Miniprotein binders against q53ft3. Designs and how they scored, part 79

Target 1, 195 residues: q53ft3
Amino acid sequence: MFGCLVAGRLVQTAAQQVAEDKFVFDLPDYESINHVVVFMLGTIPFPEGMGGSVYFSYPDSNGMPVWQLLGFVTNGKPSAIFKISGLKSGEGSQHPFGAMNIVRTPSVAQIGISVELLDSMAQQTPVGNAAVSSVDSFTQFTQKMLDNFYNFASSFAVSQAQMTPSPSEMFIPANVVLKWYENFQRRLAQNPLFW

## First folded at step 9 (miniprotein)

Design tH11
Fold by ESMFold2-Fast, scan of step 9:
Structure tH11 (fold): chain B 195 residues (1-195), chain A 83 residues (1-83)
Amino acid sequence: as target 1 above (195 residues)
Amino acid sequence: SPIQEEFEKLMEWAELFFEFAERLYRKGDKERALRYFEFAAKYFELAAELAKKNNDPESYKEAIEYAEEAQKYAEEIQKELEK
C-alpha cells in the first residue's frame, strides 16, 4: 500500500510487514541518504479516521533500534518528503570489518509505517526539521534527481558512426535530452512547484 | 482482473485488522481491539461494495459474512467496556 523513494536508488513498493498494522522499508547505507519520500500507492485508502505515522529507525552503538517519528501520511496527504540528515548516526558502528556472522547490519536503517487513529496521531510530536517544508530543500532534491538522470543518459551517448544496425532498438539524440534538462531547470528556477 | 485484484487487496487489509484485533483482545487491550474490529468490518464492507458493483455474488457473500463477524465482536466488546 506504500512506497519509499530515495534519490538515485530503485523505488521500493514491497514493504516488509512486521505486524498487522506495521510496515517497514530497509534503507541500507543510510549515512549517504539526506531525503526519503514516503507515499501511498493510491489504490487502497486508509479506513475513515485512520492514517499512517512515519518513523525512522537506525541502530545505536549497541545495535538497538532507535525509532523517531518523522510525520504522517493520510488519504488527504498521501505523500511526504522527509529530511533525515542530522537524525542518523554512524559513529562507531559502520566499520567494514566485523564478524560476518552478525545477523544485524550496522549501516541499515529503516522507515516504519504504523497505521493509527488520526486522533492519536494528532497528539504526537514529530522530530524537528524532518518534514520538508522549505522550497530550497525541495529544489535541491529535485535537482539531484535531474542531475542523476542526465548523467546516466549521457553516459550512453554514441555517434551515429558507432551505432550497430538494430531495427528493434530505439535511440534518442543526446541533444534532445540536454534540451529537456535545460528547459526543466529554467522552469524550476522560475517556479519550484510548476510540476 | 483489476477489479478482482482490488477486491483481494481490500480483503487482505481487513483480515490483517481482524487478526490484530483478536491479538489485542487476548492481551486485554479491549479498547484498541474494539477499534480494530471496527476497521476490519469497514474494509470487509468496502470489499463487499466492490464485489456488488462487479456483479460477483460469491465474493459479496464472503466479504459481507466476515464484515458481520467483525461487527459482532466489536459490539460485544463495546458492551463490555460500557459495563
Scores: ipSAE 0.000, ipTM 0.144, lowest interface PAE 15.2, mean pLDDT 69

Design tH12
Fold by ESMFold2-Fast, scan of step 9:
Structure tH12 (fold): chain B 195 residues (1-195), chain A 83 residues (1-83)
Amino acid sequence: as target 1 above (195 residues)
Amino acid sequence: SPIQEEFEKLMEWAEFFFEFAERMYRKGDKERALRYFEFAAKYFELAAELAKKNNDPESYKEAIEYAEEAQKYAEEIQKELEK
């Protein structure tokens, strides 16, 4: 029902069901992750009045998960981007022996999705840092993605129009979209900070 | 087919909600049980509509029968809560 995407990694679409209404995705080597996208697969909607609460967890020093609410996905908003880099704790040091005193937790985190009533979700407050970062980062990412697509497609459309003069309707071949997608994925893998 | 795959997914979700509702009822959480039986019925109805559009009367009948069963349980619990 759900997918999870991290820039430069294969998309995950097979969440592990850990309870009747709870699903998790494992995020190995999460220290290298700044943003996570959580989305609904487009085939199965939530029943009326329900949605998914999205959580992030990392293991504490005793190996117990510390869960934080990031936000929500619903039929009206089936995807969301979350910044998780600011939510990792206990690993940084702000004193003079910084690197020598950094305590590393195990490098596997989780994204959790809890299927809940919308009324219950409305009573909950996501972590402020994640919400602000999602708004800013998503806007920047979306603009970069749209700019890249527009420039690539417009260049191809001009070339195609010269070969087939005076078409009132221009069609973009699937190959152009695929080539743009492959190039964009490669760029994201090289520059994860722009995700 | 894509339509058959979609039907199976809707049925799996409906069965998930149905089973969850039964477990909630056994725990004495009648409010949650009612809500999840209602969700089960809705998903079975969505599966039935898909089967109907796909001209699959066997799948339609199966989904509708399960939807009716879920609705019956929801109505029974609703009456218990109205006491």
Scores: ipSAE 0.000, ipTM 0.225, lowest interface PAE 12.9, mean pLDDT 68

Design tH13
Fold by ESMFold2-Fast, scan of step 9:
Structure tH13 (fold): chain B 195 residues (1-195), chain A 83 residues (1-83)
Amino acid sequence: as target 1 above (195 residues)
Amino acid sequence: SPIQEEFEKLMEYAELFFELAERAYRKGDKERALRYFEFAAKYFELAAELAKKNNDPESYKEAIEYAEEAQKYAEEIQKELEK
């Protein structure tokens, strides 16, 4: 349902489902990350009246997660860009992941997506410094995101004979990646600020 | 105005892709350069449509001229890739 993209890294499209309505992506070496993109794959829309609240967590000195609300994705706004640099020393926000009490390794952060009612989402306040409100920073990050995804997608342009699958590795069919890229380009061409 | 702010955003976005397309071309990545010139052209076209709706002929002319330039580069690169 969801993808997560970091500049300079492979795109993740296989979120770990930790509850019926909760999904997480791991972000190893998170100290080197400035921005993350969260997006819907477009194959399965949210049910009417629902959307996704996007959270960021990092481990504190005791390995306990500190969750912060970054923003939202909906059927009408299926992707969003967040600045996470500078959030590691911030205060935690109210979040549905608090009851899960997940302990993480010191170098691994997480992006969490909670499927919630739109009315519930409207009552929540994202952390102020996570929003990418500057058009300049937004367009620069969007370019890096497109470059990263292009590089990822083009890595599948090699023949199947050169690919050696491992049972422990996550795989995305090349045609799914290509279809997402084509859909994303189409959406950008119609409205480059649909984020 | 909100419309003027949106126009400026579209122009900046298009200019960014134009510059990135030129850099990709210089590095020999013609496929990426083609794609980015196409993005630049589309975003300049969107800015032009917004200026036209806002009855701003100077902004419209500026955006259309840039869109045409980006489209010409895309067409030339496409010809290079087809051969």
Scores: ipSAE 0.000, ipTM 0.097, lowest interface PAE 18.7, mean pLDDT 68

Design tH2
Fold by ESMFold2-Fast, scan of step 9:
Structure tH2 (fold): chain B 195 residues (1-195), chain A 83 residues (1-83)
Amino acid sequence: as target 1 above (195 residues)
Amino acid sequence: SPIQEEFEKLMEWAELFFEFAERMYRKGDKERALRYFEFAAKYFEAAAELAKKNNDPESYKEAIEYAEEAQKYAEEIQKELEK
């Protein structure tokens, strides 16, 4: 139901369910991560009155998780960008994950999502400056992501064309990538939440 | 197909909320159990409508039967809370 994206890494769409209302994504090598995007998959909304509280956790020097509330994902705000660089060991917020026995290894952080009633979420305050998520900020990030994808795909296609071709190699015309990019840009400009 | 994928997502959410409701009820949290059964019913109903559009009577029957079961539990719990 949820996705987790880190720039330069494969998107994660398979959260581990650790409780009835709690889901986690593992973030290996988290020291190289500056920002994390958490979003709802597809157009399937939360049921009325529900949302997700988004937490970030890293292991302290003893391997114990330190959870911090980053923000929220709701039907009205189905995507959020969080800055996790600079979040320090030993600092945390009130969180619902502390009672769970979650196995983890050193240097692996986690994004946690707790599905909660909106009324409960309204009484919580995100810790630190985790970066405000807004339609404009998400639109800028998404546009930058689309530009990066198009540039990457175009560069890769040119590089592959210069190499010795394999008979079984899949061929994706560069024109198709360009058309996808143009259509996505156009739709994003009309409605930043169409995704 | 895209319709089949959306149907599966709706069913998955409905089943999740149905499970939440059962566990809340078992714990004595009838108010949350009621709410989750109501959510389950709505998602099963949405899945049933999608199956209907896709001319899939088997999936429609499955989804609508679960929706009716969730609705029945919600109504029973609501009556308990009104007492």
Scores: ipSAE 0.000, ipTM 0.205, lowest interface PAE 13.2, mean pLDDT 70

Design tH3
Fold by ESMFold2-Fast, scan of step 9:
Structure tH3 (fold): chain B 195 residues (1-195), chain A 83 residues (1-83)
Amino acid sequence: as target 1 above (195 residues)
Amino acid sequence: SPIQEEFEKLMEYAELFFEFAERMYRKGDKERALRYFEFAAKYFELAAELAKKNNDPESYKEAIEYAEEAQKYAEEIQKELEK
């Protein structure tokens, strides 16, 4: 069904089927890999309403797999390029491979493909896609930073009666910070690309 | 709430694909624009379903209206490609 390509290496077209709906490619010497291409061979299309969720896994310092959702392939978009160089030290994401005892060596990473309903795929946030994942990751980071900044700044809010005389200090009203926070959050929600 | 966060996430994805679709259309890439509008409609529909199950009529209305708009653009592009 699927193929996997790494720059400078032989293309793999024989995935190991580890379940009725799950396929795996081994990636030896994964530390040297920057990009992975996953594609459909074009022989058998997905059934209507189905697609493939693409995951990347590497062994952590204890040899345990750390799975991350990269993105997906569908009949309408049968190939995708994923940048994985930044993912080798990150946290794992929610994945369907957690119950599987996949045997591997410490120096070998894996690409996993799970055949899923498009509706299920649409509800998941990939960490390796160039467009959707990078915008979502940045949106999450920005929202978290925005919340932390607002909470920190608000912790210094004092009533006018509580202010000590200090003509050299600049004060920003709490309401101005709140309005900025709300406007920024609204803009981010309406158009993540405005940032 | 977790449900509100999930709704916002689906809306963000839908709006992202909608914007990508518009940009592809402006560049003359009608095939990709069609695909992205279809993705946008699907994500808006999923957000609407979530709002409906969560008894949030205002969020449902917002999401369904955007889904209909994305579907309308997809249908218009589909007709252009059939010509």
Scores: ipSAE 0.000, ipTM 0.096, lowest interface PAE 18.2, mean pLDDT 69

Design tH4
Fold by ESMFold2-Fast, scan of step 9:
Structure tH4 (fold): chain B 195 residues (1-195), chain A 83 residues (1-83)
Amino acid sequence: as target 1 above (195 residues)
Amino acid sequence: SPIQEEFEKLMEWAELLFEFAERMYRKGDKERALRYFEFAAKYFELAAELAKKNNDPESYKEAIEYAEEAQKYAEEIQKELEK
């Protein structure tokens, strides 16, 4: 249902379901993480009137999780970018993960997603410095990703057209798309400010 | 399996292209919207081919339905641009 992307790391698409309405992603080596993107995969939409509240958790000095509300994802706004680099010493916000016994590793943070009624989400206040403009930042990131893909695909098509006697039968193999994706991820890992 | 992982990655990529095309259309950038709906359709079709090779008719049907939807939007936008 959900995906989680950290700049410079492999995308996670397999959230751990810890309750009927609660999902988590583990973020190892979280001290090096500045931004997290949370998005819906598009395969299964939220039921009408529902959305997802997005939380960030890290272990405090006593090993106890400190949960902070970052923001929301909905069918109308299925992705959001969050800056977490300033949140590691804050007080925890009210959260629906309250009494859950989640096993903690000292260097691992978590992204939590709680499926909730939109009316309930409207009554909650995200931490003030976490969310960047989700629409503008997503548009900029997606624009750079798609421009990179477009340039790659166009270059490949031109090369193939020059080699074949029937250029109208252009085929792009699936492995070429995967190679582009891997190259894009590598560039993000080397320069997290690429987007 | 490796084919299932490749299928999932292509579907996610095509879905991202589709969503971006919708956003571009809403902003009035019809030329970019057309281009990205066309790319979305192609990559949903590639995912469908992988599902065929993996003998997964449910995934094939899902991918082909999305490909057809993307192609329909591309055709509608192309007609708008020809006016």
Scores: ipSAE 0.005, ipTM 0.275, lowest interface PAE 9.7, mean pLDDT 69

Design tH5
Fold by ESMFold2-Fast, scan of step 9:
Structure tH5 (fold): chain B 195 residues (1-195), chain A 83 residues (1-83)
Amino acid sequence: as target 1 above (195 residues)
Amino acid sequence: SPIQEEFEKLMEWAELFFEFAERMYRKGDKERALRYFEFAAKLFELAAELAKKNNDPESYKEAIEYAEEAQKYAEEIQKELEK
């Protein structure tokens, strides 16, 4: 039902169901993660009047899970981007003397999704600075990926001197790359945040 | 415009996954490439459904066209993996 994405990592689409209404994704090596995207796969919508509350959990210095509300996903807003950097050592820390960040701290965090009534969700407040505006965060991420694509395409162009075809490999037609590029440029032109 | 904003967001994420699939295939990681192309196709299909609800046939056609292309690549890679 849900997907979880960290830039540069394999997308997760198989959440562990821990209760009828609760789903969890594991985030190993979460100290290297700045943003997490949670989204609906679209094949199974929420029941009418329901949505998903998104939580982030990390092990504190005592190995106890600390759950924080990040935000929400709904049928009308099926994806959300969250900033998790700084949540462990920020103002939300339960240990004023500092956490033990050395040898024995587990490096696996979790994203939890709880299916809840929309009315209940409207009364909850996400952790400050954890829920980044999807417009702002997604726009920055999209710009980085666009830059990454242009750098990759440029790299490919300069290596055209070499030809190493393989009969078992698929080749992406230039026309598809062009369509993708033009579509991105068109969207950038329509987005007031880029100008 | 809320529907238009969600459409644009889904399309940009689908294009990101399409790019990831391309990079994985070029690195020889066909299993990840397959998964990313399948996921890109699903996101483009979701965008198409939003365009349909918004009575925007041009956006619908564009999203479906990309979804079909992503699905085509996924099917070709699946065949390669079954050889």
Scores: ipSAE 0.000, ipTM 0.138, lowest interface PAE 16.0, mean pLDDT 66

Design tH6
Fold by ESMFold2-Fast, scan of step 9:
Structure tH6 (fold): chain B 195 residues (1-195), chain A 83 residues (1-83)
Amino acid sequence: as target 1 above (195 residues)
Amino acid sequence: SPIQEEFEKLMEWAELFFEFAERMYRKGDKERALRLFEFAAKYFELAAELAKKNNDPESYKEAIEYAEEAQKYAEEIQKELEK
């Protein structure tokens, strides 16, 4: 249902479903990550009237998770780019991952996706420094991410042709990745601030 | 019920830690697996305490059994690391 992309790393397409409405991706060595792309694979839509709130957590100096709201994805806006560099330690936002005091492995962060009602999402405010604010920086980063994603798709298509698909592993069809690339480029051209 | 929702959330996160611990162990990252099993045990224990206060013996039993299982795995990994 969801994908998570970091420049220079293998795309993650198999989120861990930790509840009916909650999904997580692990981000090892997160200190080297500046931006994260979260997207829907385009094959499994959200339930009617719902969308996904995107959260980021990292371990503070005591190993305690600090959850922060980065933004949202919806059926109408199925991808979002977030800047996670520069987020302050210990300054989390209100989030549905609760008042849970979860202690984590050092250097491993998480992207959390919570499926929520659209009206509930409208009441929430993302962390101010997580969103890309400049049109130029957003366009530059987007092009780098699309190149990485497209290169992955091309490599996967070749590899896929030589392998028997495993039912326990999620494979991204090349056409789905290409459709995402084209859709994102189209939306960016229409309005760079659509996210 | 708010108490039932809180119990379910604690159980969900404990299960998440348990799954991550198993995955880390399979990858050979025993130090991370140990810590994650310890966290799983902690959150299953918190869920058990909540169930006990709420007079829910079935939920208490379930949470305590998982806590004990997570603690067993943590103890075995600790022994492997001390060798």
Scores: ipSAE 0.000, ipTM 0.106, lowest interface PAE 16.8, mean pLDDT 68

Design tH7
Fold by ESMFold2-Fast, scan of step 9:
Structure tH7 (fold): chain B 195 residues (1-195), chain A 83 residues (1-83)
Amino acid sequence: as target 1 above (195 residues)
Amino acid sequence: SPIQEEFEKLMEWAELFFELAERMYRKGDKERALRYFEFAAKYFELAAELAKKNNDPESYKEAIEYAEEAQKYAEEIQKELEK
């Protein structure tokens, strides 16, 4: 239902379901991560009146998860970019994952998504600066990259005449998508602001 | 355009917070309603700044008017909480 994207890493589209209404993505080597994009895959909408609360957790010195509310995704707002820089310092918040006292590998953080009623979501307060709703260059770059990827992937089965010719007529369409993704991933790993 | 898409996304964030604020106010949770109206105003203001930078006066006017509306609701609730 959900996807998770981190700069310089392969996109994750297979969340681990840990309860009927709770989903988790693992983020290994999380200390190198500054921003995370969480999005709905677009095939299965939330039931009416429901949405997803997005949390970030990392292990404290005792291996206990420290959960913080980052924000929300809904049918009307199905993607969000979160800045997790500065949230790795031991501050926690009230969260629906309290019954899940999972001991983490020390270098692995998690993104958690809890499917909740909108009224339940409204009772929660995200950490102040987690949602990246500014016009900084990294936010714009990440959103444009994601849009370009979806546009290109969505156009995979349509006429090649609609696509910019870049030896597309000489390749199986899947190879063009794969090459674009590999090039983008490589450049993003070198410099997230390479655009 | 990519800038227009970013404007629309900021407006969607602001609308979400505005809706959550209204829900909390109806439930009598004025403290959370105030906070969410403040979030809504902030995101409408960010959208207005983007529209201004993009020389789009119609989008700027729309966003700034909604920001002012959210601010008025926040101020009204703030006064209610002071009573």
Scores: ipSAE 0.000, ipTM 0.262, lowest interface PAE 14.1, mean pLDDT 70

Design tH8
Fold by ESMFold2-Fast, scan of step 9:
Structure tH8 (fold): chain B 195 residues (1-195), chain A 83 residues (1-83)
Amino acid sequence: as target 1 above (195 residues)
Amino acid sequence: SPIQEEFEKLMEWAELFFLFAERMYRKGDKERALRYFEFAAKYFELAAELAKKNNDPESYKEAIEYAEEAQKYAEEIQKELEK
């Protein structure tokens, strides 16, 4: 029902269900993550009066999970970008006599989604600076995508003098268009803000 | 089939609400249990509509039977709350 996207990683669409109303995505090597995108899959909306509370969890210095409320996804806001770099811990100190001795515990963070009534969600306070923006900017996305497509494709146009059969037409090799499309889809899947 | 994928998603949401309703009822939260059984019924009905549109009578029957079950529980809880 939900997806989770981290720049440079494969999109996750198979959340682990940990309760009837709770879903989690594992984020291994979380210290390298700056932003996480959480979104609803497909066209099926939440039932009226319901939404999802989005949480971030990482192990503290005692190895215990620390859950922090990042924000919400709803029918009106079906995707959200969260900055988690300010919420991370685990950076060690250097040894004073030159040998770097940074204690790093291999750790897996989680994104949690709790399906809740909107009235219940209104009583909750997200951490102050986690929410950045929605990726649900369809008009702006479509315009930038079309501009990028046209500019990229036109840069590979062959000259009329090299045309066969018609010198009055401009042709772009199909494989160049395909390569652009594949590159765009790959980059969009890894980071929806790359464009 | 895109329609079959939508059917499965509606059934998953309906089942989630059904299970959540049962959990709320066990905890004594009858008002939330009622609401979630109503949501379960609604989403099973939407799944049935898609199955009908997709000419899939077996999926239609399954979804309608679950919708009727959810509606039955909602009615029983409604009666409990009116007492």
Scores: ipSAE 0.000, ipTM 0.280, lowest interface PAE 10.9, mean pLDDT 68

Design tH9
Fold by ESMFold2-Fast, scan of step 9:
Structure tH9 (fold): chain B 195 residues (1-195), chain A 83 residues (1-83)
Amino acid sequence: as target 1 above (195 residues)
Amino acid sequence: SPIQEEFEKLMEWAELFFRFAERMYRKGDKERALRYFEFAAKYFELAAELAKKNNDPESYKEAIEYAEEAQKYAEEIQKELEK
């Protein structure tokens, strides 16, 4: 139902369901991560009056999770970018994952999503340094995302002579990827908040 | 098919809400339990409609039976709250 994206890594679309209303994504080698994108996977909306609260958790020196509220995803805002660099030494916030506070592997952080009523979510305050608050930081992150996507897609480019026919495989012409990349860079330069 | 994938997504959402409603009811939070059973019924109904349009009677039957079950629990809780 949800996806999680980190620049330079494969997108994750298969969250672990740890409770009826709670989903987690593992973030190995989290110390190298600056930003995380959380998004809804499909055209299927939340029911009226519901959304998802997004949390970040890292293991402390004893392996205990420290949960922090990053923000929300809703039908009106189905994707969000969060800056997690600097949160690794922060204090925990109030969270619905209390019953799941268990000792974890020291190198793995998690993104947690709790499906909640919008009224309940409105009563919560995200940590101040998690949201992307500066245009410069947002533009830099987006440019890195664009570069990473283009480089990744281009690394799979092959000539027609090298292609093996497969009905289950989809191929995108490299020229289409380049045109998309150039168009997006142009739009980003004109208005970095168009996203 | 893409339509089958959408059906599975709707069923997954409905099942999530159904199980969450059961948990809320056990905790004594009847108002939230009612809302979540209503959400479950709605999503099972949407899945059933999609299966019907896709001429898939087995998926339709599965989804509609779960929708009816969720609706039944919602009605029972609503009656408890009206007392």
Scores: ipSAE 0.012, ipTM 0.336, lowest interface PAE 9.3, mean pLDDT 73

Design tI0
Fold by ESMFold2-Fast, scan of step 9:
Structure tI0 (fold): chain B 195 residues (1-195), chain A 83 residues (1-83)
Amino acid sequence: as target 1 above (195 residues)
Amino acid sequence: SPIQEWFELFMEFAERMFRKAEELYEKGDKEEALELFERAARYFEFAAKYAKLNNDPESYKEAIEYAEEAQKYAEEIQKELEK
């Protein structure tokens, strides 16, 4: 489905489904995270006319999530990078996760993905400070993230291959990683400012 | 698993489109029915891709059979419209 990547951490490809059309990734120790990459897995697209709205939430002083719209992933733009450092305000945006008020620990944030109609998504305004405006900074950061991901994922694959299979453990095929890399690199080459 | 969740999602969307296409065809809206049968076939094929990734041959076969049925309806309607 979806994947979530933070430099120096294991890539997450097993989103928690909290509704038929809503998926969540946990981001523990989010105060140390500057950027998050969200991407679609494989070559399988959204149905025509649909896409994914990407939200970020952190727990307020009472442990309740405060949701903010970061942006979108679509068939035409299946990966995006978001800057989440500095998004720790008290104001939440309009979000479809209202009924999903799950109390979290103070240091755990979430990325939420809501599968929505494209016309509905067009009426929403992402938070302005989530966008990275510098081409040089964006490109350098993205290359570092890709290198870090490949080095770490390779190490992880070797470690997992040495263990007996477990039904509760998720393994990422090299093909999935390669497909994500190819898609992201192609998008970067076409438009370095896509996000 | 996440892969199975995508399989289920695409199957549900494809089935809904297939049923709507049948309804449109019965009402005489052949061009609209053709479009939806073609879309349904494509999304059943996407479901099949996920079933294959999930090592689920039974689900793969089911999705492919539905895709073939949708494509057959689309081809028949296209022939009718070309006449």
Scores: ipSAE 0.000, ipTM 0.139, lowest interface PAE 12.8, mean pLDDT 69

Design tI1
Fold by ESMFold2-Fast, scan of step 9:
Structure tI1 (fold): chain B 195 residues (1-195), chain A 83 residues (1-83)
Amino acid sequence: as target 1 above (195 residues)
Amino acid sequence: SPIQEWFELFMEFAERMFRKAEELYEKGDKEEALELFERAARYFEFAAKYAKENNDPESYKEAIEYAEEAQKYAEEIQKELEK
C-alpha cells in the first residue's frame, strides 16, 4: 500500500503492519538520513474521506520510541517529502501510536503511517520543520537524486581502451549519461514541473 | 490485482476493529466499543465498494452483511448509552 524511499538506499515497499490501520518502515542508520519520501503504491485511491498520517520516531536514551507527526498523504497528494535531519528532539508530539510500547535498537528509527479519517487529520499539527511541500524543496530533492544517480552510474565508467565487448553485456557511454544529466538539470532549472 | 488487494486489506481492517470492539464492550468500555463498531461498519462499506468495482458480487455481499452486523451492534450500544 505504501512505499518509503531514502536517497541512496533500496526503496521499501513492504511495510510491517503493527495494528489494523498502522504500518511501519524501519530506518537503520537514521543519523545519516536527511530526507525521506513516503508515497502510495499503485493507482487505487484511498476510500473517500480517508488518508494517511505520517509519523517519524527515533529511540530515546531508554530505547523507547518518540513519535512526531511529519505530515500526510492523501488521494490529492499521494507522495510527500520530509526532512528528518534535526528531528531527534527531547519532546514527542501527540500521536495514535501512544498505546504501542515498541522498543527498538538505538540506531534504528521508524516511519509510521496511520490510516485515518480526513476530518481527524485536519485537526492535527505536523512538526514545523519536517514537511517539504514547496516547488523549491522538490527541486532540491530531485537535484540530490540526480546527483546520486550520476555518481553511481559514473563509478562504472571505463575508457574505450579498457573495454572488451561481450554479446551478453550492454554498455552505455559515460558521455551519454553526462549529457542526459546536464539536460535534465537545465530543464529542471527552467521549469521544475516540466515532467 | 490492486483492487482485490484493497478489498482484502479493508476487510482485514474492519474485522480487526470489529473484534476489538467486541472485546471493549465485554470489558465495559462502551463508548470506545461504539466508536470501533461504527468505524468497522465504514471499513466494511469501503471493502464492499472495491468488491463492486472488481465486479465481485459474492465479496460485495459478504462485506455488506458484515457492515450491517457492525452497524446493528453500534445502534444497540448507542441505545444503551442514551438511557
Scores: ipSAE 0.000, ipTM 0.166, lowest interface PAE 14.6, mean pLDDT 70

